# Ledger of designs, part 3: VHH binders against UDP-N-acetylglucosamine transferase subunit ALG13 (ALG13)

Target 1, 122 residues: UDP-N-acetylglucosamine transferase subunit ALG13 (ALG13), of Homo sapiens (Human) (q9np73r231to352)
Amino acid sequence: LFRKLTAKDASCLFRAISEQLFCSQVHHLEIRKACVSYMRENQQTFESYVEGSFEKYLERLGDPKESAGQLEIRALSLIYNRDFILYRFPGKPPTYVTDNGYEDKILLCYSSSGHYDSVYSK

## First folded at step 13 (VHH; from t2 with L37M)

Design w1
Fold by ESMFold2, look of step 14:
Structure w1 (fold): chain B 122 residues (1-122), chain A 127 residues (1-127)
Amino acid sequence: as target 1 above (122 residues)
Amino acid sequence: QVQLVESGGGLVQPGGSLRLSCAASGFRFSYPYEWAMGWFRQAPGQGLEAVAAISTKGGSTYYADSVKGRFTISRDNSKNTLYLQMNSLRAEDTAVYYCAAVEWYSGDLYPSHYDYWGQGTLVTVSS
């Protein structure tokens, strides 16, 4: 497996997803906005997984300086009809983050610094 | 900020039992969140030794050979709490026990794979 590096910023998850979907990191803001909109429109699906106000959570998530993580990955799987697979350590099995039954996958790796990069195979 | 706080340590006689707890805060450690957790220990004058680890959903557990059959790792994700049931304790189990966690991983017995660590709780096994 080969890693494609993303910019080291709070949008790295969305940049990695943009890379996998469109072969370009350019669309990360649009993907972030789509994630926020989807979760807002599907509040019943996501609200129970956040502590406190769901609206405040979404306001935070919409800020491109705010990091995104595990709940956003689950929303993005539903938005783009792809299941997510994450790698952490060389030679160790990945985590199959979603199991929604989609044929297509998004492959990411995650580092100790909280950074996501895109992963591809030869 | 993710924090892990151990409790339940103390003095116990050989052959006795203790249950350690690790309370997690800062993020949810319940499904659908993926956090593996583990217990590691450090005996006086020794390096870190792995004890046990458990995957996010509890389907995979890992034990050091020295504790197999005596210790049981478990987790209650609704309470964000990790447990270690320690039975048939021996003097060699005397150590500070640390709770650890790692995101996006099923867990294993390699301490370098864990990014978050508690402060430790002392277990002393002595007559």
Scores: ipSAE 0.344, ipTM 0.670, lowest interface PAE 3.0, mean pLDDT 87
Fold by OpenDDE, last read:
Structure w1 (fold): chain B 122 residues (1-122), chain A 127 residues (1-127)
Amino acid sequence: as target 1 above (122 residues)
Amino acid sequence: QVQLVESGGGLVQPGGSLRLSCAASGFRFSYPYEWAMGWFRQAPGQGLEAVAAISTKGGSTYYADSVKGRFTISRDNSKNTLYLQMNSLRAEDTAVYYCAAVEWYSGDLYPSHYDYWGQGTLVTVSS
């Protein structure tokens, strides 16, 4: 296993996912938009997990300068039919953060600073 | 920003009980969010040691051998608050108790795996 570094900005989650899906980070904006759209279309599923206005949450999420996190990962799992495996600490086993029964996986590494990187197997 | 604030510490006699609270803000540790929360303590002149931990996923709990059967870690998701019920307190339980949190981790009793810490609350067990 090795970590492929993702640009350190607010779009790191979407960049890392882009890397996993397309072997390139360039699709991060498209993935972000897809995430926002999907969550909006499935408001009933996600709104209870958001504090305050769900629409304002989505408006914020649509901004490339805003970070994304756990809720978006769950949405993205459903969007791309991929289950997420997340590495948190070196030498520790990863955890399946989604369990939707998808064969395809997205492997990410999460650092204490809130940064996401892509992980590849050898 | 993530913030943890402990409360409930104080002076108690041996054999007594005390409940600590940790008010968490800046994040939600209820389903579907994945967080582990823990209690750690540091006695005077001693190092930081684990007391208990709890994970979001599965609600798994972990306890140090020294507190098993006496302490209970729990949480109220509606209040976003972590608790430590301490029963049958002993003099050796005297310490500053810290609340800690870590994202995307199932939790364990290793303090190095926790990124966010409270300021601590003092628990003194004395006759």
Scores: ipSAE 0.820, ipTM 0.914, lowest interface PAE 0.6, mean pLDDT 95
Fold by OpenDDE, last read:
Structure w1 (fold): chain B 122 residues (1-122), chain A 127 residues (1-127)
Amino acid sequence: as target 1 above (122 residues)
Amino acid sequence: QVQLVESGGGLVQPGGSLRLSCAASGFRFSYPYEWAMGWFRQAPGQGLEAVAAISTKGGSTYYADSVKGRFTISRDNSKNTLYLQMNSLRAEDTAVYYCAAVEWYSGDLYPSHYDYWGQGTLVTVSS
């Protein structure tokens, strides 16, 4: 396994996922928009996990300067039919974040301070 | 935005009990979010020691040998609060107790695996 570094900004999750899906980080805005749209279309699935106004949450999520996290990962799993595996510490087993039964996997590395990188298998 | 605030510390006699609280903000304990929470302590002149840890999603718990059977770590998802019930307190339990949290991890008793820390609350066990 090796880490492919993503830019350290609020879009790092979407950049890392873009890298995993397309071998490029350039699709992070498209992926963010897809995530927002999907969550909006499936409000009853996600709204109970959001504090406050769900629509305001989605409005913030649509801003490239806003960070994304656990809820978006679950949404993106369903959008792209990929299950997420998250590495947290070297030498420790990863966390299988989603278990939707998808054959294809997205491998991410989560670092302190909320940064996501892409992980590739050798 | 993540913040941990401990409370409940104080002076207690040997054999007494205390319950520490850790009010968490900026993140959510409950499903589907995955976090691990822990209690750590530092006695005067000593290093940081693990006390207990819990996976907020799965509920798995870990305890240091020195506190097994006496301390209980728990959580209230509705209050987003972590607790440490401390019974049969001993003089050697005297320390500043810290609440800690880590995202995307099942939890363990290693301080280096926790990214967020509270300010601590002092527990003094003395006759």
Scores: ipSAE 0.820, ipTM 0.914, lowest interface PAE 0.6, mean pLDDT 95
Fold by OpenDDE, look of step 14:
Structure w1 (fold): chain B 122 residues (1-122), chain A 127 residues (1-127)
Amino acid sequence: as target 1 above (122 residues)
Amino acid sequence: QVQLVESGGGLVQPGGSLRLSCAASGFRFSYPYEWAMGWFRQAPGQGLEAVAAISTKGGSTYYADSVKGRFTISRDNSKNTLYLQMNSLRAEDTAVYYCAAVEWYSGDLYPSHYDYWGQGTLVTVSS
């Protein structure tokens, strides 16, 4: 396994996912948009996990300057039919953060202070 | 913005009880979100040591040997608050107690694995 570095900005999650899906970070914006649209279309699934206005939450999520995290990972798993495997600490086994039964996987690592990078198998 | 604020510290006699609280904000410490939270303490002149930890997923708990059977870590998801019930307190339990949190982790008793920390609350056990 090796870690491929993702740009350190608020779009790091979407960039890392873009890398895993397309071998490039350039699709982070369209992935973000897809996430927002999917969550909006499936409000009944996600709204209970959001504090305050769900629509306002989605408006913020649409901003490339806003960070994303656990809820979006769960949404994106459903969008792309891929389960997420997350590496948190070196030498520790990864966690299957989603378990939807998908054959295809997205491998990420999560660093302190909320940064996501892509992980590839050798 | 993750924030942890401890409260409940104070002076107590040996054999007494005390309950600490840690109010968490900036994240939800409840399913389906995955977090671990823990209590750590630093006695005067001593290093930071683990006390207890709890995970969001499954509610697994971990305790230091020195506090097993006396301390209980718990959470109230509706209040997004972590607790430490301390019974049968001893002089050696005197310390500043810190609340800590880590995302995407089931938790353990290693301080280096926790990214967010509170300011601490002082517990003094003395006759």
Scores: ipSAE 0.747, ipTM 0.882, lowest interface PAE 0.7, mean pLDDT 95
Fold by OpenDDE, fold request of step 24:
Structure w1 (fold): chain B 122 residues (1-122), chain A 127 residues (1-127)
Amino acid sequence: as target 1 above (122 residues)
Amino acid sequence: QVQLVESGGGLVQPGGSLRLSCAASGFRFSYPYEWAMGWFRQAPGQGLEAVAAISTKGGSTYYADSVKGRFTISRDNSKNTLYLQMNSLRAEDTAVYYCAAVEWYSGDLYPSHYDYWGQGTLVTVSS
């Protein structure tokens, strides 16, 4: 396994996912938009997990300057039919974040302060 | 945004009981979110010591040997609050107790693995 770094900004999750999906980080904005759209179309699935206004949550999520996290990962799993595996600490087993039964996997590394990087198998 | 606020500390006699609370805000530690939370303590003149930890996923719990059988870590998802029930308290349990949290981790008893910390609440066990 090796870690491929993403820019340390609010779009790091989408950059890392873009890397995993397309071997390029350039699609992060597209993926963010897809995530917002999907969550809006499936409001009943996600709104109970959001504090406050769901629409305001989505408005924030649509801003490239705003970070995304756990709920978006679950949405993106359903969007792209991929299950997420998250590495957190060296020497510790990764977490299988989603378990939707998808054969394809997305491997991410999470660092303190909310940063995501892509992980590749050798 | 993430905030942990401990409460419930105070003076108690040896053999007594006390329940600490940790009110979490800025995040939810219930399903479907993945968090681990823990209690740590620092006695006067000593280093930070792990007390207990709990995982959101599966509800697994971990305890330091020094508190096993006496302390119980639990959570109320509806209140987004972590608890530490302390029974059979001893003088050596005197410390400032801290609540801590870590994202995307099942939890353990290593302080360095936790990113968010409360301000602490003092527990004094004395006759």
Scores: ipSAE 0.815, ipTM 0.911, lowest interface PAE 0.6, mean pLDDT 95
Fold by ESMFold2, last read:
Structure w1 (fold): chain B 122 residues (1-122), chain A 127 residues (1-127)
Amino acid sequence: as target 1 above (122 residues)
Amino acid sequence: QVQLVESGGGLVQPGGSLRLSCAASGFRFSYPYEWAMGWFRQAPGQGLEAVAAISTKGGSTYYADSVKGRFTISRDNSKNTLYLQMNSLRAEDTAVYYCAAVEWYSGDLYPSHYDYWGQGTLVTVSS
């Protein structure tokens, strides 16, 4: 497996996804906005997983300085028709985060510092 | 902010039982979140030793050989709480017990793989 490093900031998840979808990290803001819009439009699907106000959660998520995580990955799988596979430690099995039946995958790795990078299998 | 708080430690006689709890906050244990949990311990003057680990849904459990058959790890995802039932306690089980959590992993007995740690609860097994 080959790791493509993302910029070390709060948008690293969206940068890694932009890299996998479009071969460039530059679309991370568009992907973040799409994620927020999708979750807002599908509030019934996501609201129960959020503690407190769902709208305040989405306001936080919309800020480029705020990190994103596990719930956003599940939304992005549905938005882009990709299943997510996430690696943590060398030689250990990955986490199959989503299993929505999509043929195409997004491969990520996650470090203890809370950072996501894109991963390639070839 | 992820926080783990252990409780339930104390003094017990050899052969006795004790149940430890670890209350988690700042994240949810339940779907859609992927968190594995573990118990680790440190005896006086010794290094950190793995005790047990449990996967997100509880389908996979791991135990150190020294505790197999005596200790049971479990989790109640609706209460965000991890448990360790300790039976047939021995003097060698005396230690500070730590709760730990790891994101995006199914868990194992390697402490370096765990992202978050509690402050510990002391278990003393003595006559």
Scores: ipSAE 0.234, ipTM 0.625, lowest interface PAE 3.9, mean pLDDT 86
Fold by ESMFold2, fold request of step 24:
Structure w1 (fold): chain B 122 residues (1-122), chain A 127 residues (1-127)
Amino acid sequence: as target 1 above (122 residues)
Amino acid sequence: QVQLVESGGGLVQPGGSLRLSCAASGFRFSYPYEWAMGWFRQAPGQGLEAVAAISTKGGSTYYADSVKGRFTISRDNSKNTLYLQMNSLRAEDTAVYYCAAVEWYSGDLYPSHYDYWGQGTLVTVSS
Protein backbone atom coordinates (compact mmCIF):
# COMPACT_ATOMS: atom_id res chain seq x y z
CA LEU B 1 0.00 0.00 0.00
CA PHE B 2 1.07 3.58 -0.81
CA ARG B 3 0.21 6.66 1.24
CA LYS B 4 -0.55 10.06 -0.34
CA LEU B 5 0.18 12.65 2.33
CA THR B 6 -2.39 15.35 3.03
CA ALA B 7 -1.82 18.82 4.42
CA LYS B 8 -1.54 18.64 8.20
CA ASP B 9 -4.53 20.70 9.29
CA ALA B 10 -7.99 20.20 10.74
CA SER B 11 -9.39 19.45 7.29
CA CYS B 12 -7.09 16.46 6.67
CA LEU B 13 -9.95 13.93 6.57
CA PHE B 14 -11.77 15.91 3.90
CA ARG B 15 -8.50 16.47 2.01
CA ALA B 16 -7.82 12.73 1.93
CA ILE B 17 -11.33 12.09 0.65
CA SER B 18 -11.00 14.85 -1.96
CA GLU B 19 -7.78 13.19 -3.15
CA GLN B 20 -9.50 9.82 -3.62
CA LEU B 21 -12.61 11.23 -5.28
CA PHE B 22 -11.03 13.91 -7.49
CA CYS B 23 -7.26 13.25 -7.49
CA SER B 24 -6.76 16.59 -5.70
CA GLN B 25 -6.93 17.79 -2.11
CA VAL B 26 -8.31 21.21 -3.09
CA HIS B 27 -12.03 20.34 -2.81
CA HIS B 28 -11.96 19.69 0.94
CA LEU B 29 -14.19 22.65 1.79
CA GLU B 30 -16.90 21.52 -0.63
CA ILE B 31 -16.77 17.99 0.80
CA ARG B 32 -17.03 19.39 4.34
CA LYS B 33 -20.05 21.47 3.35
CA ALA B 34 -21.68 18.44 1.71
CA CYS B 35 -21.13 16.45 4.89
CA VAL B 36 -22.75 19.14 7.06
CA SER B 37 -25.68 19.54 4.68
CA TYR B 38 -26.29 15.80 4.45
CA MET B 39 -26.22 15.30 8.21
CA ARG B 40 -28.57 18.27 8.70
CA GLU B 41 -31.02 16.94 6.10
CA ASN B 42 -30.83 13.50 7.76
CA GLN B 43 -30.88 14.61 11.38
CA GLN B 44 -32.92 11.58 12.48
CA THR B 45 -30.12 9.28 11.32
CA PHE B 46 -27.23 11.04 13.10
CA GLU B 47 -28.59 13.01 16.04
CA SER B 48 -28.52 10.11 18.51
CA TYR B 49 -24.76 9.65 18.05
CA VAL B 50 -23.99 13.27 18.95
CA GLU B 51 -23.59 14.40 22.56
CA GLY B 52 -25.50 17.62 23.22
CA SER B 53 -27.04 19.92 20.62
CA PHE B 54 -26.96 18.52 17.11
CA GLU B 55 -27.16 21.98 15.53
CA LYS B 56 -24.17 23.20 17.57
CA TYR B 57 -22.29 20.07 16.54
CA LEU B 58 -22.97 20.83 12.87
CA GLU B 59 -22.01 24.49 13.35
CA ARG B 60 -18.61 23.38 14.69
CA LEU B 61 -18.20 20.80 11.93
CA GLY B 62 -18.75 23.51 9.31
CA ASP B 63 -15.79 25.50 10.65
CA PRO B 64 -12.65 24.59 8.62
CA LYS B 65 -10.58 24.85 11.82
CA GLU B 66 -12.51 22.02 13.46
CA SER B 67 -11.48 18.38 13.11
CA ALA B 68 -13.75 15.67 11.75
CA GLY B 69 -13.72 11.99 12.52
CA GLN B 70 -15.58 8.78 12.84
CA LEU B 71 -19.19 9.95 12.49
CA GLU B 72 -18.36 12.08 9.45
CA ILE B 73 -16.77 9.09 7.71
CA ARG B 74 -20.04 7.18 8.05
CA ALA B 75 -21.99 10.08 6.57
CA LEU B 76 -19.53 10.47 3.69
CA SER B 77 -19.88 6.77 2.82
CA LEU B 78 -23.59 7.40 2.20
CA ILE B 79 -23.02 10.67 0.34
CA TYR B 80 -20.49 9.28 -2.15
CA ASN B 81 -21.61 5.64 -2.25
CA ARG B 82 -18.25 4.28 -1.19
CA ASP B 83 -17.25 2.05 1.71
CA PHE B 84 -14.35 3.10 3.90
CA ILE B 85 -11.40 0.98 4.94
CA LEU B 86 -8.93 2.40 7.45
CA TYR B 87 -5.38 1.27 8.19
CA ARG B 88 -3.51 1.96 11.45
CA PHE B 89 -0.43 -0.25 11.88
CA PRO B 90 1.77 -2.14 9.41
CA GLY B 91 1.00 -5.82 9.25
CA LYS B 92 -2.23 -5.48 11.25
CA PRO B 93 -5.78 -5.89 9.94
CA PRO B 94 -7.57 -2.71 8.79
CA THR B 95 -10.88 -1.49 10.15
CA TYR B 96 -13.80 -1.92 7.78
CA VAL B 97 -15.49 1.25 8.92
CA THR B 98 -18.56 0.85 6.73
CA ASP B 99 -20.04 -2.19 5.02
CA ASN B 100 -22.87 -0.69 2.99
CA GLY B 101 -22.21 -2.99 0.03
CA TYR B 102 -20.74 -0.38 -2.31
CA GLU B 103 -18.39 -1.61 -5.03
CA ASP B 104 -16.09 1.40 -4.72
CA LYS B 105 -13.90 1.97 -1.67
CA ILE B 106 -12.06 4.84 -0.06
CA LEU B 107 -8.85 3.77 1.66
CA LEU B 108 -7.47 5.88 4.48
CA CYS B 109 -4.77 5.56 7.08
CA TYR B 110 -4.73 7.19 10.50
CA SER B 111 -1.54 8.11 12.32
CA SER B 112 -0.95 8.53 16.05
CA SER B 113 -1.01 12.33 15.62
CA GLY B 114 -4.72 12.24 14.73
CA HIS B 115 -4.02 12.66 11.03
CA TYR B 116 -5.75 11.02 8.06
CA ASP B 117 -4.01 10.32 4.77
CA SER B 118 -5.18 8.73 1.53
CA VAL B 119 -4.05 5.17 0.73
CA TYR B 120 -3.67 3.44 -2.64
CA SER B 121 -3.25 -0.25 -3.33
CA LYS B 122 -0.87 0.26 -6.27
CA GLN A 1 -10.77 16.40 23.93
CA VAL A 2 -10.28 12.80 24.97
CA GLN A 3 -9.79 12.28 28.69
CA LEU A 4 -9.31 9.07 30.69
CA VAL A 5 -9.57 9.03 34.50
CA GLU A 6 -8.80 5.93 36.53
CA SER A 7 -10.17 5.18 39.97
CA GLY A 8 -10.51 2.33 42.45
CA GLY A 9 -6.88 1.82 43.49
CA GLY A 10 -5.84 1.21 47.07
CA LEU A 11 -4.28 -1.15 49.58
CA VAL A 12 -5.33 -4.82 49.44
CA GLN A 13 -4.10 -7.98 51.12
CA PRO A 14 -2.68 -10.85 49.08
CA GLY A 15 -5.54 -12.99 47.82
CA GLY A 16 -7.92 -10.04 47.88
CA SER A 17 -9.87 -8.34 45.12
CA LEU A 18 -10.13 -4.86 43.70
CA ARG A 19 -12.06 -3.32 40.83
CA LEU A 20 -10.58 -0.50 38.78
CA SER A 21 -12.66 1.88 36.69
CA CYS A 22 -11.66 4.20 33.86
CA ALA A 23 -14.11 6.95 32.93
CA ALA A 24 -13.75 8.27 29.40
CA SER A 25 -14.94 11.58 28.01
CA GLY A 26 -14.56 13.48 24.75
CA PHE A 27 -15.62 10.43 22.71
CA ARG A 28 -18.21 7.66 22.83
CA PHE A 29 -17.37 3.96 23.29
CA SER A 30 -20.51 2.71 21.53
CA TYR A 31 -21.25 2.09 17.87
CA PRO A 32 -20.50 3.68 15.46
CA TYR A 33 -17.19 4.62 17.13
CA GLU A 34 -14.08 2.41 16.90
CA TRP A 35 -12.07 2.54 20.12
CA ALA A 36 -10.17 -0.29 21.77
CA MET A 37 -9.11 0.02 25.38
CA GLY A 38 -6.45 -1.47 27.59
CA TRP A 39 -4.94 -1.60 31.04
CA PHE A 40 -1.19 -1.28 31.55
CA ARG A 41 0.84 -1.12 34.73
CA GLN A 42 4.18 0.06 36.01
CA ALA A 43 5.70 -1.44 39.14
CA PRO A 44 8.20 0.64 41.15
CA GLY A 45 11.50 0.77 39.31
CA GLN A 46 10.20 -1.17 36.29
CA GLY A 47 9.01 -0.43 32.81
CA LEU A 48 5.47 -0.39 31.50
CA GLU A 49 3.82 -3.80 31.28
CA ALA A 50 0.62 -4.79 29.48
CA VAL A 51 -2.20 -6.19 31.61
CA ALA A 52 -5.26 -6.55 29.39
CA ALA A 53 -6.98 -5.13 26.31
CA ILE A 54 -10.51 -5.24 24.92
CA SER A 55 -11.86 -4.52 21.44
CA THR A 56 -14.51 -1.94 20.58
CA LYS A 57 -17.47 -4.31 20.87
CA GLY A 58 -15.86 -6.47 23.56
CA GLY A 59 -15.71 -9.51 21.30
CA SER A 60 -11.95 -9.85 21.66
CA THR A 61 -10.00 -9.70 24.92
CA TYR A 62 -6.28 -10.05 25.52
CA TYR A 63 -4.48 -10.81 28.76
CA ALA A 64 -0.87 -10.92 29.85
CA ASP A 65 0.09 -14.43 30.99
CA SER A 66 0.77 -13.13 34.51
CA VAL A 67 -2.88 -12.15 35.03
CA LYS A 68 -4.84 -14.74 33.04
CA GLY A 69 -7.55 -16.36 35.11
CA ARG A 70 -7.29 -13.71 37.85
CA PHE A 71 -8.16 -10.45 36.07
CA THR A 72 -11.15 -9.66 33.88
CA ILE A 73 -11.34 -6.66 31.55
CA SER A 74 -14.76 -5.37 30.56
CA ARG A 75 -16.39 -2.23 29.19
CA ASP A 76 -19.77 -0.57 29.53
CA ASN A 77 -20.14 1.37 26.31
CA SER A 78 -23.33 3.09 27.48
CA LYS A 79 -21.40 4.64 30.38
CA ASN A 80 -18.10 5.18 28.52
CA THR A 81 -16.35 3.20 31.25
CA LEU A 82 -13.66 0.53 31.20
CA TYR A 83 -13.22 -1.89 34.10
CA LEU A 84 -10.58 -4.23 35.45
CA GLN A 85 -11.73 -6.80 38.00
CA MET A 86 -8.64 -8.03 39.85
CA ASN A 87 -8.97 -11.20 41.92
CA SER A 88 -6.44 -13.35 43.77
CA LEU A 89 -4.08 -10.41 44.05
CA ARG A 90 -0.38 -10.99 44.65
CA ALA A 91 2.46 -8.79 45.83
CA GLU A 92 3.83 -8.64 42.27
CA ASP A 93 0.59 -6.98 41.15
CA THR A 94 1.63 -3.84 43.06
CA ALA A 95 1.87 -1.08 40.46
CA VAL A 96 0.36 2.09 39.08
CA TYR A 97 -2.39 0.98 36.69
CA TYR A 98 -3.12 3.06 33.58
CA CYS A 99 -6.01 2.85 31.20
CA ALA A 100 -5.37 3.60 27.56
CA ALA A 101 -7.34 3.99 24.35
CA VAL A 102 -6.58 3.54 20.66
CA GLU A 103 -8.62 4.86 17.76
CA TRP A 104 -9.32 2.81 14.63
CA TYR A 105 -7.85 -0.43 15.92
CA SER A 106 -9.06 -3.66 17.57
CA GLY A 107 -6.49 -3.49 20.38
CA ASP A 108 -3.48 -5.53 21.49
CA LEU A 109 -0.88 -5.68 24.25
CA TYR A 110 1.63 -3.25 22.70
CA PRO A 111 1.70 -0.03 24.77
CA SER A 112 3.19 1.96 21.87
CA HIS A 113 -0.01 1.40 19.87
CA TYR A 114 -2.19 3.36 22.31
CA ASP A 115 -2.99 7.02 21.65
CA TYR A 116 -4.47 8.27 24.94
CA TRP A 117 -3.50 7.51 28.52
CA GLY A 118 -4.97 8.17 31.94
CA GLN A 119 -3.10 9.49 34.99
CA GLY A 120 -2.92 6.11 36.71
CA THR A 121 -4.24 4.69 39.98
CA LEU A 122 -1.99 3.01 42.56
CA VAL A 123 -2.66 -0.56 43.64
CA THR A 124 -0.64 -1.87 46.60
CA VAL A 125 -0.81 -5.54 47.53
CA SER A 126 0.77 -6.09 50.92
CA SER A 127 0.19 -8.21 53.98
Scores: ipSAE 0.239, ipTM 0.623, lowest interface PAE 3.8, mean pLDDT 86

